# VH-VL binders against Protein BCP1 (BCP1): the designs that were tried, part 1

No score or structure here was measured in a lab: all are predicted.

Target 1, 247 residues: Protein BCP1 (BCP1), of Saccharomyces cerevisiae (q06338)
Amino acid sequence: ENEEEQNGEEEIVNIDFDFFGGNPEVDFHALKNLLRQLFGPQESTRIQLSSLADLILGSPTTTIKTDGKESDPYCFLSFVDFKANHLSDYVKYLQKVDMRLSTFFKTMIDSGNKNCALVLSERLINMPPEVVPPLYKITLEDVATALGDDKHYDFYIIVTRKYEVNFDTDDDTDSGKRNKNKDERSKKRVKADEVDYFHEEDRFFEKYAKIHFESEAKKGVISSYMILDHEGLVKSIDELETEISTW
Structure headers, positions and changes below count from the first letter of each chain, unless a header shows other numbers; antibody chains are not in Kabat numbers.
ipSAE, averaged over its two directions, is called F for ESMFold2-Fast, E for ESMFold2 and O for OpenDDE. V2 adds 0.75 times the mean of E and O to 0.25 times the DockQ between the complexes of E and O.
[cut] marks letters that were taken out.
Atom coordinates printed by the task and the answers are left out, and those that the model quotes come from them; centres of patches stay.

## First folded at step 1 (VH-VL)

Design c1 (framework fv_cixutumumab)
Fold by ESMFold2-Fast, scan of step 1:
Structure c1 (fold): chain C 247 residues (1-247), chain A 123 residues (1-123), chain B 108 residues (1-108)
Amino acid sequence: as target 1 above (247 residues)
Amino acid sequence: EVQLVQSGAEVKKPGSSVKVSCKASGGTFSSYAISWVRQAPGQGLEWMGGIIPIFGTANYAQKFQGRVTITADKSTSTAYMELSSLRSEDTAVYYCARGPDYYDFWSGYLDVWGKGTTVTVSS
Amino acid sequence: SSELTQDPAVSVALGQTVRITCQGDSLRSYYATWYQQKPGQAPILVIYGKNNRPSGIPDRFSGSSSGNTASLTITGAQAEDEADYYCNSRDSSGNHVVFGGGTKLTVL
């Protein structure tokens, strides 16, 4: 019976999250699982997840782990170079999502001096959002190293997801005692019976997005697509960090 | 080959507003970013703002924010720049220009220019 | 906020090489675009990207950049090259377009 002591230890001890580069020998299956979570069950069937995981492992990528570099990641962030990978299955998927994306991508291809990164990030549900600012800062440093120390991407294509607060999943016969525990959102920017965010940073990404559009809801999940310039990305992370400091 | 055709010269009184038009001839209008750039007599080029019609977004230089409005009418393939609360220092040639890259107007890429519209603010 | 700086005037002898410079912090991340403007005319695009010329622009025009400085080079200047030359780029916020002050080129 050490449950109460175990719970007290979890409350008191700081969990040591360590940041690592992508590890092709260890991370592949965990990345596929996180990508399936990011896109949801329905959209995941439209994406070649194995090839996307390979793109991530070949790109500037940071993972977060608690049990050393050879353990499974709880979180990742990757910046996939668009021009180097414009013929990939993932880009073909994005081109079919919305004409604004295909138009933007053609603009990037025709440009001599502009490029964008395809941003992919996901974490396990219980990961604290406090990991997000350092995650982006570390990965952007890796991008600067890859592109040259005074360079960065011009634009960032962020793909994320949101959920419908009142989506009815009670089509099953077992529909018991869940409603009591559901209504617990107290954040001023979340309105009851609307849409809520899986990723806290998305509130700031939306604020600074040059382009933002969303899919129709599929089984209560909405895919969200944003294009930010570099300054918008930096401002988003800085504002998130400021908000976290008030928690 | 696309050309930008601007409206004719305007003479306006201080405190009034002026609306200059820029019509794209040929091609697909909504695929162009349109910027507005002015040049006072004997001075340099000054970017005022731009619009990407397909994305429905306009962006303005800080100096003009609050008194410039840039709009686009896809049905007539025409972009507009309206400047309010006119002052004598607003006397200038106003150019519209297209970025060569649909999204690249943010970077200042301007490949096709209108011939300019002279706006004089006087009594 | 960002600013692009150009020298206001430069002279070159007919047939010689001249370099016009544009300086600003945004040029560390982005290439400058160069325009030529003759009296009474709208500007025309001369150089974009690292060193791209639009159709119809002579090959004597070339562009280069290093650090926070971009340059337009005219090799073997001709009389018809006498004009004002402007650079532009994004500002450091990425939200605005900024122009340099312009350089008046005199061909002697």
Scores: ipSAE 0.000, ipTM 0.395, lowest interface PAE 16.5, mean pLDDT 80

Design c10 (framework fv_cixutumumab)
Fold by ESMFold2-Fast, scan of step 1:
Structure c10 (fold): chain C 247 residues (1-247), chain A 124 residues (1-124), chain B 108 residues (1-108)
Amino acid sequence: as target 1 above (247 residues)
Amino acid sequence: EVQLVQSGAEVKKPGSSVKVSCKASGGTFSSYAISWVRQAPGQGLEWMGGIIPIFGTANYAQKFQGRVTITADKSTSTAYMELSSLRSEDTAVYYCARDKYSSSWYGPYYMDVWGKGTTVTVSS
Amino acid sequence: SSELTQDPAVSVALGQTVRITCQGDSLRSYYATWYQQKPGQAPILVIYGKNNRPSGIPDRFSGSSSGNTASLTITGAQAEDEADYYCNSRDSSGNHVVFGGGTKLTVL
């Protein structure tokens, strides 16, 4: 059969994807790495990632791991309470990003009876999108447990990233290639500024966002910011789940 | 409202196998694990194993490893538990239950919806 | 040990408070979940996590934990509370579910 001789349990049987709560004894460094991926190299230097990882570990958080609770997470989702953490470094960072965020946060502080969650989520590139609906549903249930009596946040601030498709493709060549290459270049010029998602769920979050804005592209990566109400968050996840069911 | 509907009672001979089904209606099948729990006459509850349908990953209690196979078919929202090499001691009511994974580090597995049970009798 | 231990039986007078206990080393790391089972019926969830009740469970049911012990408390026991009560939790690995042996509650 000419393939490497392996322990069959480790090769075929030993995939054990499971959901775990945030583990402050183990998860800290892996969370910092995933946060650095989420924000990118430049924005990561503007955020105290160690403090943010601590906020995540003190908040409703779900991770996905393959080798039990003591292993490194491949994925996380966290809902950080805004009012409890409104003086945090992360909130101060968000207030400097855009006037829409600072205005919204002031509205939350002034309201007295409304609150929002700061949503933080990232996963390794090869994680299947099928993990996302259960990830959100489990974490929302833990929010209800933390707030009491099936309570939820009024709003959710989602920070994510997407990319310019054409930035990663070198279609400018004068190598004397045949007409096929010229036709492909013409098509790419017509599709200039096309973007795609790192996170599949973001297509649905954008659809239901009450506020959505994006940064200018930096090295082909765009930061995306969305504010959803609870109904919009639930609908987004339900539509993603429905889409996945057609695969 | 989510319901779990189990297959009907079975009478089996020692050494045979039995496959019990559990069909979910309403609610989300793939977002939660499905656990199998048995109860021998006059005895307590005993966890056999569970499956997370979205991953296809099954976990088994040590006592049942090698004899139990738990599978799920997401297209029919049905979980299955197959127990082989049946003994008289396997006579029990077999329950399926929807099993939630808490995101809390200290959170338990908890089973919020239960099937009505399937009686399996092993007799010669 | 990763096993969960419950007393096999307990009695309480109508309207009085009863505490059912579950003990095991895994309870130092994980909260217990509690189930009620009446004869001929499937179990029902009564308490999970940090003293949470599912919809429809009376507020006389509450949960607590201290060290390696979890407790289910029924304040003002009613006749309908007569049942078997089971705790469960994760084992020490966190990957498997373990049940206690069950406690038969008699309401006198």
Scores: ipSAE 0.006, ipTM 0.500, lowest interface PAE 12.0, mean pLDDT 82

Design c2 (framework fv_cixutumumab)
Fold by ESMFold2-Fast, scan of step 1:
Structure c2 (fold): chain C 247 residues (1-247), chain A 124 residues (1-124), chain B 108 residues (1-108)
Amino acid sequence: as target 1 above (247 residues)
Amino acid sequence: EVQLVQSGAEVKKPGSSVKVSCKASGGTFSSYAISWVRQAPGQGLEWMGGIIPIFGTANYAQKFQGRVTITADKSTSTAYMELSSLRSEDTAVYYCARDSPYDYVWGSYEMDVWGKGTTVTVSS
Amino acid sequence: SSELTQDPAVSVALGQTVRITCQGDSLRSYYATWYQQKPGQAPILVIYGKNNRPSGIPDRFSGSSSGNTASLTITGAQAEDEADYYCNSRDSSGNHVVFGGGTKLTVL
C-alpha cells in the first residue's frame, strides 16, 4: 500500500478537474445555468440563453468537469466570432448595453482586416483560480486552429461581474423606503467603495483593457465590460499565472 | 517552439536514487503538465507520473507510488523526477513530455513535445 | 480496464492501408492518443482526441474509436511510416495514464 506521506492535500480536497471541448449532447443545460449566473436573473431575461448556449457550443469552447466527458461542466470559456455571429441575439443585446459597444461593433463590421471575439466565461464559486491560465491557453490554441496559421483575434470583448462587499441581499431588504440610506437595512450595505471580483483574472483584464465600463449596481452586483487587444489578453493571463506561482 | 532538454546519462548502484531534470524553453511551462515516461531496453512505454507546475501537485502511477517524486521549479522552467531504491529493473530511458492532464478534447492525454530521453543504468 | 492491448506486430505493403488497434475497457470512456517511435528516438504524437492531427503529421494518418477499441489507420503507407506505434489513454479509474504494449509496423 502506498497511501501514506505522499500528499495529504489530495485526501483533504479529493477533487480532480478535467478539461473537455464543448459537448453539444451533454453541455447545453449546464451552460444555460452558468450563463444565468454570469448575467444574473434580471439581465438573463434580456438574452436568449438557449441561442447563446448554441453559439458557445458552435465556437471554440473549453469546459471543466470532475466526472468524465459526459458529466455536467463546472466551468466554461468560449470565444465566439463576432463577424460570423453579428446578427445574433447576443450581439443585439450588447449593442443596447452601451454606445461604446455599438460604436466598436460598427468599426469592426466596417473593417476588412480586423476581427473580434466575444469572450464568455463562468464557473462555480468553488473552482480554484489555478484552472484559469490552462483554460485560456487551451482555448486560444483551439482559436488558432480554427482561424488558421497561428492566427488570433485582434480584439476580445469580455463580459463579467463584480460585487459590492457586505451588500444586504435579504428578502426583507426595503428598497422602497423614503430614508433607505438611513434605514437599518441600508446601513448594512457598503457605504465606502468596497468592490470585489468573482473572477480573479478580471483584475488583470482591467489593467490591460483598452475600454472598460461598468453598470450601476443592481442588487449588489455590477456588470463589467472590457475590450482588450490580443497583447493585453496574453499579458493578463501571463501575469495571473505568475501571481498564482507565488501562492 | 517548445523544447524539452533533459539531463545527461546516469549510472547508479542498486539501492541508490537518481534525479533527472527536464528544462522547458521556447514556450509555456507552468500551465501544461509535464509527464515522465520510461522505456526499458526493448520494452514499451510506461507512464510514471506527471505534474502541473502551477498547481504544484504531482500524480503518480500506482506501480511507482512511494518510490517516485516529481517536482517543478517554475522560476527555471524545470521539472524533476527522482526515483529511489533503484533496482536493475529500473534500467531504462526516461523521457519527459509536455501534456494536458486535463484533456480539453474528449478525455485523451496528448503528449505533444518530448525530451530526447535520459539513459539510467542500474548496475552493481 | 487497467491495460491497453495492442498486437505486437503488423505488416503492410507499400501504398496499401493498415489499421493498428488498441483495446481496453477505459476506451469506452476516453479516446486513445497515438504515438510513432523510430529506433533511438523519442515518440512523436500523431493522433489525439479521437481523430485530431498535429501540424506536420500527414493526412494519411487518421484515428477512429468504437466501444472498447481505438484504431490508427495509415492510408497509402510509405517507407518512412515503418516504426513502433503506441496508444495511450486513461486507466479504468480515469486518474492515471496507461500505454499499450506497442505495435511494430513493417512496410514491405
Scores: ipSAE 0.006, ipTM 0.465, lowest interface PAE 12.8, mean pLDDT 81

Design c4 (framework fv_cixutumumab)
Fold by ESMFold2-Fast, scan of step 1:
Order: C-alpha cells, then structure tokens, then sequence
Structure c4 (fold): chain C 247 residues (1-247), chain A 124 residues (1-124), chain B 108 residues (1-108)
C-alpha cells in the first residue's frame, strides 16, 4: 500500500515554481484569500484582512507562482516588522488572542534594542514542502538586506493552523465538565496520532519554540501560535531541509 | 520548592555602581520573569524592572531608565541588577522576585517567590 | 505620582473583619495582587487573580474587584495578620508594574 504515489502531492512537485517579491499591483486579492484560509472563516471576521494584505505587500515578502510574475501567487511568506506596525489592526488582534502575546509585545516596545517579526505564511493545500526551505532562505536574505547585512529579527511570531485527524471523535463529554480538563485536552492535542500539520515546517517550529499555545478546535481546525528566536527559526528550516533530502 | 538566593550586603560610595545577583534553585527559571523591587528604609515597595530570560529582554520603570541594567544568565540560572551613579537615596533593601503572568486573568502579573533581600548602603 | 492609592493605616480588633482597598484606573483592566510584609522580612504573596490564594495562605484572606477598586478582606483577624499590605498591578500602559503605597494593619 502506497497511496501517496497516487495523490496530487507528487504531481505538484513536477510543476516549475518561481519565486517573486510581493507585487502590490497583482497580489492583493490572492493574499487576502490565503489569509482567510490561514485564519479560518470565524477569526477572519475579527481581522481587517485588506489592511493586513497591505502590510504584507509593504514588508519583506516572497510569493511562489507558476505562470510568471504577473500571475496569482500560490504561496507567500512575509516578515512584518512589529515595532513599525505596533498600532496596526493585526497587532491589536494578536494582543486579544492571548496575554502571552500582549506581554511579549510590551517587552519588545520597552526594550528599545530588540524587535520581532510577525510571520505570515500560507499556501494552497497541495503545495509540496520542498518549496519551504528556499522560501524562508530567500525571504530572510531580503530581511537582512532591509535591516543591514548582519541584521535579523531577535524573535518571530508564527501564526499557523493544524487539524484533528479524526474530526468527529475529539469530543469527550466527560472531560468537558471537569475543572482540569484543559490539561487533558492539551496532552491529547500534542499527540502525533490525533493531530496533524497543514504546514510540515511547523513540526520543527514547535520543537524550537520558546512559547507555543493553541486554540480549541473549530470544525477540526486548531490555530497555533509560536514565538521563536532567530537561532530556533534557522535550525527549524535546516532540519526540514535535511529531512526532505532523505525522501 | 524553588528558591531565590541573593548576594550579600554591599556598602558603596556615592557615584559608584552596585551589581546584585539572584540565583534560582529548584524550579523553572528561564520561562518566568525575574523582577527587581527595592524598599528604602521606612518606605514602600518600588518596582525597578524585570527580565524574561527566554526572551532576553529587560523592562525598566521610567524612574530608573538609564541607571539600571537587568541581565540574566540562563546557564547559571542567575539574574543580575546593576544600578549606576549611586546616591544616598539609593540606600535600600533590593529584592528579586519571580514573576508569573496569569494568562487566564486580565493580564495579572504576580510575584510568587521572593529572595530575602540584599541591603545596599550608599555612604562615605 | 502613585497610580494605585491605598489608605496608609487601618486598625482591627482581634476576631473582627477588616477591608483594605486599592484604587486606580489600571484596575479596570488588570486584577490587583496583594502582598503581606512583616518587619525585617520579604513580602509574601497573599492574593492574585481576583481571589486566588497561594498554598499556605489562610482562607480568612479573600480578594474582590469592581471597576477601578480592588479590596483585600481579612475575616476574623488574628494577631499574626499585623503587617504592611501592598497591592500591585500593571500601569496604564500595561508594561510596567506599580505598587500601592501600602497599608499598615494594626491588630488590637
């Protein structure tokens, strides 16, 4: 049995992908659609997605396309500067998600010397993980150019999503009534046999995350939030690339 | 369970600097904030600043901005507070305390474990 | 100067109830935490997160919060409760910690 040989994943790997910078004249609507996919229908209504797409297009951003620079992107990765955009709608949204993010952002503002990037990335469901290491390497080079050749962000806030493998079996009516049931849910949700990744790189990001927390599942989808330092981000991408090389 | 052990008393001349240490033993160090709080004789508690070692960032109260430096060494589980340009009104007991943010309650910040204090006397 | 205001002193008779208050605009956004300090000792956390007690703190201590005011209540005060009590919270920006001026409790 080898069902993976028959699915669209292998077919997509045989398509020629090209990398481009963000293009405000053609990318806006596709980015907005990818952001809606990233956040899901409910959370998307709590974020000004058009404003966020504009922030992305004004930031170091790489897109992946198959039909030249004027076509719609299938994938994007952006590093939005936190301090330059700390009054943005998106930062206000993140501060409301969890007090860990609010506290972290306040320490960044007060530090004077340290900064973080808001990392936003999404791709069409069938995109191969082989595009991810070059995507991050290219975009990090653009960040280094923008900040200065030896400069990078100190920290990275990654927002992503995961899914429950067996959507209809996650509900436990007994656990829902207990005061400590969040510990049991948290342990269950981090088990590889119950939850899986849309983005393969997230396995490595979780490994190196300084802070990681997740939302409750909504229709089988879980929002995941991580804070990594620069070393952790680089190690995550290097380990993904190494694993891909063994395939 | 966890204890914070502070360095010994210091006597300093005006214009000098002092560096006080706070070593954590037992519990988790890097994921908690370490705050520095001072108390002048007969006065109340005054927050000077804090650091979250996993982030490597320090926050300072406006009154101490430019005179205080708070650092942490994760390998030795030790936090430091250095106060420069000492004057007589800096005579105080300096406490380190482990801060824990209660993420479920409106951004509470509370200090659950305290060092026993380091007396700093500025005179000459 | 002080963003959190406390009465400087209160007295209570043995076995009676006393309420210590802390007031400031930041308390609309953040709960107060309460500390007890006895002469020559470091402060001890007494109440956090509206009305949570750390292990080892007697059940006679309770907290409450409404609007811009937080209160620490001691029911059936005992001699060992004689101490200075401090509230703290975040400042209006949320990124600094501020203490109230402290309340000296005398148990008669």
Amino acid sequence: as target 1 above (247 residues)
Amino acid sequence: EVQLVQSGAEVKKPGSSVKVSCKASGGTFSSYAISWVRQAPGQGLEWMGGIIPIFGTANYAQKFQGRVTITADKSTSTAYMELSSLRSEDTAVYYCARGQLDYEWLGDYYMDVWGKGTTVTVSS
Amino acid sequence: SSELTQDPAVSVALGQTVRITCQGDSLRSYYATWYQQKPGQAPILVIYGKNNRPSGIPDRFSGSSSGNTASLTITGAQAEDEADYYCNSRDSSGNHVVFGGGTKLTVL
Scores: ipSAE 0.000, ipTM 0.416, lowest interface PAE 15.3, mean pLDDT 81

Design c5 (framework fv_cixutumumab)
Fold by ESMFold2-Fast, scan of step 1:
Structure c5 (fold): chain C 247 residues (1-247), chain A 122 residues (1-122), chain B 108 residues (1-108)
Amino acid sequence: as target 1 above (247 residues)
Amino acid sequence: EVQLVQSGAEVKKPGSSVKVSCKASGGTFSSYAISWVRQAPGQGLEWMGGIIPIFGTANYAQKFQGRVTITADKSTSTAYMELSSLRSEDTAVYYCAKGLEYDILTGYFDYWGKGTTVTVSS
Amino acid sequence: SSELTQDPAVSVALGQTVRITCQGDSLRSYYATWYQQKPGQAPILVIYGKNNRPSGIPDRFSGSSSGNTASLTITGAQAEDEADYYCNSRDSSGNHWVFGGGTKLTVL
């Protein structure tokens, strides 16, 4: 016999999300899988993912796990130092993506006192957004430790992805000629208000981005690239945290 | 930077209760997890419990369940620890400490209050 | 037992390396965090996670972890490192924090 259902309360699964540093002994393959998710099947073939996973494991990195430090991560965030790795395969990939990135990187190299971090983050679908502010704050503290004396990067290069809500999915409840008209249906239709975010924090990153550009949609997925300064990154995370506090 | 300011020393009789406060400044108060850790004279550190103000949830060490209550007032950025049915063995320095945001149980205590001395004597 | 065990005292000569060890079954699942406490003062965070230092902690402090054991290493001990050191992690249930008994470090 089943016990009575709770008094209108949601059934809660108590999951203990734990934060760990990158573990080169166990995290490598899980990181490659999350990177493949981030970049998608086509773009991931243009990146040496094993080399990128090694860069992540050698950089300030935080993972989220539910089954102890030796289990697979469900989420990661890493800040890869640009100047230390400017000859890496990943930087060469980014330089080919868009002229704005290659111009920005040249500016960083020509600067004696400015540096940027290559930000890489991905998580399993349906992880609670409440994990995001502590994830960034912990990893930024690790950056301060790595750079020394409360230091931070001047700029952060964020690579993420968005999706077209109406991509090849006709949600039109109109049973008329539009649904029946194949010519109308085959027409590509992209509008800014018909895209949505995989990651909630990206709404705030876009708000504070100094540079923001997007790829053409591929199978309904859009690659999004942003450059934020440190103030913008901190404000983005603080605003996300404030919004979560209203839930 | 986070600063934690604790209330002053207390002298209590056995069987009474004590309520210690911890006022936080810097950062977003509701995003911190605030824990209470005590230290009896000449003894080690002992975790009593903590609270995540954003969720209104508190968690307690089993030894203190039924005797300790941890609360938070977001409007004043203040956390409280109330310990009831005091015994002489409860004589200790009581510290508040900031943990990781959103989960009392993840991470570390990066900022500590200076401690509040509670003396239980007849 | 989920209790974390530390040796109560250890000594090191000035400029030499010392290792402070913490043991417990929960360390197979959770990293140890290390705190330094000087007489009359609140504890200070020294190492968190496997081997992360907060800003302001000298690079002579490092952490390591293997199996049920975590260690704090001080390479080139200084006089000001004389203090009590506590390891901290979760109990076996993962639901509560547990401190080790503390190790008093004397710098000779």
Scores: ipSAE 0.000, ipTM 0.416, lowest interface PAE 17.9, mean pLDDT 82

Design c6 (framework fv_cixutumumab)
Fold by ESMFold2-Fast, scan of step 1:
Formats: sequence, C-alpha cells, structure tokens
Structure c6 (fold): chain C 247 residues (1-247), chain A 123 residues (1-123), chain B 108 residues (1-108)
Amino acid sequence: as target 1 above (247 residues)
Amino acid sequence: EVQLVQSGAEVKKPGSSVKVSCKASGGTFSSYAISWVRQAPGQGLEWMGGIIPIFGTANYAQKFQGRVTITADKSTSTAYMELSSLRSEDTAVYYCARDRSIFGVDTYYMDVWGKGTTVTVSS
Amino acid sequence: SSELTQDPAVSVALGQTVRITCQGDSLRSYYATWYQQKPGQAPILVIYGKNNRPSGIPDRFSGSSSGNTASLTITGAQAEDEADYYCNSRDSSGYHVVFGGGTKLTVL
C-alpha cells in the first residue's frame, strides 16, 4: 500500500489557536479594529472606541491568537462591569440605542444587589465556532475570580450583528420585468429576506434572551441586542457545545 | 461526575517509547484542556504539557520539547501522551489532569486527576 | 530552572494555624494554584484563583498572595491534613506551567 505516501501528499493547514488574557501593551489597536467590525462604520463613529478598548483591557477579557501572547488577536470576548462603568461613553451610547436598554440600566442602578456585564465579542469571519464554548468558559472563570466566591453577573447584555443574505444581488434585470413563475419569485423573495448569523452562538443566545431587539438593516447588516440572565447564558453555551460535538 | 481513567503500568527499555492513554468519562471532553504531569519516585510534580482537544493544539514544557507528543481523539474522549528516547530518569508516575483553564491565560487550575500510570525504564 | 520555590518541610501542632509559602517572580502576574497529595494518591485541587475552594474542600483552607509570594493557610490543622502540598503557576513567559518543589506538612 501507499497510504503513507498519499497522506504525505495532502496539504494540512492546521492553525494553532491559543487563548490569552487581555494585554494592554499589545492588544489595543487590534481590539479597536475588531470593535469597528462589530459596530460597523456608522455606529462606530458614535462610540469612543479608544475608551472602549481601554475598558475591555481593564475587564475580564480573553483573546485568541495564533502567534503567541505578543501577537495580534483574531478574536476577543470581554465582560465589562456595568455598575463600575455606568458613566462611561459606551453606556451613554447604549442608552441612546433603545429605550429598553436605558430602562434596564436604570433598573440595575436602582436594584442595589443586581448587576450586569456588558458583553463584547468579535472575531475574524473565518474563525471556527468551535472556539466559542472554551472562550466563554475561560472568561466566566475570570469573572468568578474577579467577583470572588465563584460569583457571576445576574444579567448579560450582548451586542452583535447579523446580515441579509443576497443584499448585494441585483434581481432587477430585463428578464425580471417579464412574467415570472410564482414559484421562482417566491424563492427569490425568501432569499432576499433571509437573515443569517456572523456568530453561530447568537442562535442560542436569541433562544434564551429575556429581551431581544434589532436595528433596521444598513447596507445588509443588522445590529442585534440581547439581554440574558446567567442561566440563559450558560444554557446557550452548553447547547452550542453539544451541537458542535455532533459535527 | 467527570473521571479520568488511565492505561496500565508499563516497563520499557532505554531508547524505546511509551504511549499512555487517559479516557474521560462523564461530562464534556472537548471544552477543557488535558495536562500531563509526572512524578519521579520521591520527587515533586513536573508539568510536561497539555492539549486542548477541540483545537488539537498542544503546548509542551521546554525540557520535553522534541520528545513528547500529546494528542487527543475526541471520538473516544481519550488523550494520549507519547514520550520517546526513554532514559532511566523517565521512570515516574504519569498523571493526566483536566485543566479548566487553557494555557496562556492569567488563571488556571487542574480540578480532576487520573490515578496515574507507572512507567519504569530499565535495561 | 526552579521558577517557584517552596520550603521542603513544615510542621504544625493539632488545632494550630500553619502557612505554606510559594515564591517566584511569575506570581506578580499570575495566581498560584494549590494541590494536596497524600502517599500513594494523585494530587487533589485545594485552592485556585485568588482564594477559591472546590466543592468538598474544608473552609479551614485559604489562599492569599502579595507581590512575588503566594500562601496557603490551614487554620486549625487536623491530622488528615498531613500531606505534601504543591503550588503551581505560569513560567516567566506565561506559556508553560511550573510546579513548586513541594512542602511536606507534618501534623504533630
């Protein structure tokens, strides 16, 4: 047999992903770029991204890198403490996004014994979803260390993005002005109205969200906002991990 | 509760290699790292390396780089540690342990340990 | 190289408090984790992070750290606490795990 030779001829592209804590000396610029990706061109101009990157680096944060601790991150997840940072530029921005967020924040301030984390996460588009369960588990462990006694936040505010499938597809052709089969037109409409996820975990976050709302699409991109309690966050990650195990 | 079950004792000649297995039972195998730690008779604990099964990425202590290989088979929930070019100084009990944090983060710990595999290297 | 230093032996009288220390420059940046090992047994986790105990570990065990030193404190030592105690942390690069040399605790 020549199985060894056949295996030797195959090109194996294995990327070694490693997890690191946030590094203020190295990660600042890459975090700003990932934040611009998360919020998009228009919304990112309404946020002081440098200040937000500083908040992230001062909070429980995990990054994913392929070239050691001192290289640029391809992915990050951060839990920013809401009460400690409620006067920050980022919270002021969120309060203006939707009345549900401003009302929820007021409730947190008034509660005395409740708190929430502002969840920020983004990754390069080709990152495998298999990185997500360990990313959240590590960062939640860091939260427990920071809060003490294996404590956690009561609620989590997740900001993410989705996209419209076929946004850049122009169906207005000369043939489109003619009579079309209704079945063909229905299929085109379904694809034009179809929405998909940049982040696979968001399917599970949506399932367990106590509050979920979305912006109108801007150039095919939709901003999505979710509030989960701790049980919902844990269940979301557990279900994602279970689904990945079947792949 | 998660348990780690290791393969049985081995007796090897100098210059040979040994491959020890560590099978996880109960709980999810891929969501945490598996570390390998050895202990020579009457000596302390020594970390050899670890693997994150979901990514297949392994990290090795400098002392063992080049002669230790750590792998994982997620279909059988089993991690392996292979040590080559064995010397008498490699006689030790070899433990696998579940590492709740992965390598490269500021916090970490090993919460579940296998019972150990005795490897004896003698001519 | 030994990046984490522990005293090889300490003793304590029944019911008294003992402090086991672990010292190394990496402890300025990383928490120490503590393990207990009894003869013929695998190590068990005792303290992790700043001062966290796994389920089943008695509350007489606590951890603390300051500068380049981490400490495991046993308040009201009992006979069953007689064991070897190991600290571990990251090496100076942050990429590898290192163990201290271990401290044998004798309960008198």
Scores: ipSAE 0.000, ipTM 0.416, lowest interface PAE 16.3, mean pLDDT 81

Design c7 (framework fv_cixutumumab)
Fold by ESMFold2-Fast, scan of step 1:
Structure c7 (fold): chain C 247 residues (1-247), chain A 125 residues (1-125), chain B 108 residues (1-108)
Amino acid sequence: as target 1 above (247 residues)
Amino acid sequence: EVQLVQSGAEVKKPGSSVKVSCKASGGTFSSYAISWVRQAPGQGLEWMGGIIPIFGTANYAQKFQGRVTITADKSTSTAYMELSSLRSEDTAVYYCARGTYYYDSSGYYEAFDIWGKGTTVTVSS
Amino acid sequence: SSELTQDPAVSVALGQTVRITCQGDSLRSYYATWYQQKPGQAPILVIYGKNNRPSGIPDRFSGSSSGNTASLTITGAQAEDEADYYCNSRDSSGNHVVFGGGTKLTVL
């Protein structure tokens, strides 16, 4: 409460993000739009997005909104039960992606006591990463309620996307190499073959993934697939939270 | 080229246990399923169970539940099948096989693309 | 009972076509995979999925599936095709791998 300083960051207003369960009355169309963003235009045509949005709304799901439960969500996270939905269109899509996924799913089906969750999460590009740790904690509590006795899934299938960063988008061919400051600025650019994340948490998910593979880039977008165990998921979120605390 | 090399023949007494090994060489071990399939003299193939080494999870056919244990050691790229409480009916050739459970637009299927040469286990008094 | 049924034996004349069948209700949901086994040897994968051949398997081997029946067809049978043939699939629950009883092919 020291009044000696005033906050100089007036460009950022105090926005209250509230967490809600999935609302089937209002969330369906916003979820489909976020799913289309998550998978990208090409992969989205291989998935029945309306069916997937219905699965999300029938599963443990948390949304983030600013104008109450009847407004459009900015963000969602869902854990869709694999065994209950193993004949779904989305699982059929995943099984075609790579033999390691289909082999893993075989193991889950054959197991009497092991199960996995299909993790689906996306947010608007300007959402702060600070919302991610509480998002996962709340949704995992909802999973424990749904499964009973503080239970959790053994494994988590995460599907996400990354992008290639274009180098030299600000080409200064007219000025040449006259200005050393401009030359040094140009050297700070990321190379065209380097990759960056849409979701900050994915750096930690990759670190703890038991299986991780990626598609070839299509128009600069890469699909990324990861399988984590429960310990790996928890460690990923804890490390993200720790890193955020240093910002 | 990937190959599966199995341990040598065993002769065991009734009531004992046997542990057969299957070492993968020349390729990726951890992310593929390794299954165990046995064949009694003059009989057909019988699936016992399998494991995906990277997950450490094994699944078993109902008939063998409680008697069979399938494990894997990723550091040596070796899968093991241990069968306990041996009976004369357990006399068989035991195969390890690398497998996948596939899905394509036409449906689901299972394929065992690489097989070990088999380990003969004889249970006699 | 066996989840997958195969005839125990079939014969074909050299150079002729033979069809080996595998029947079971699970085949409505899961494709059969086919293996060849010669005496004293491990099985060899010959057809997987509906009609895919591993590298090294001759074109004369093909697969087909309709309803609860899967078939392995060998056109222009050769002496070296004499072997036991097994199908496998999932059981009706989808939880376990099951094999058919095997078909002994004799090439006359």
Scores: ipSAE 0.005, ipTM 0.479, lowest interface PAE 10.2, mean pLDDT 82

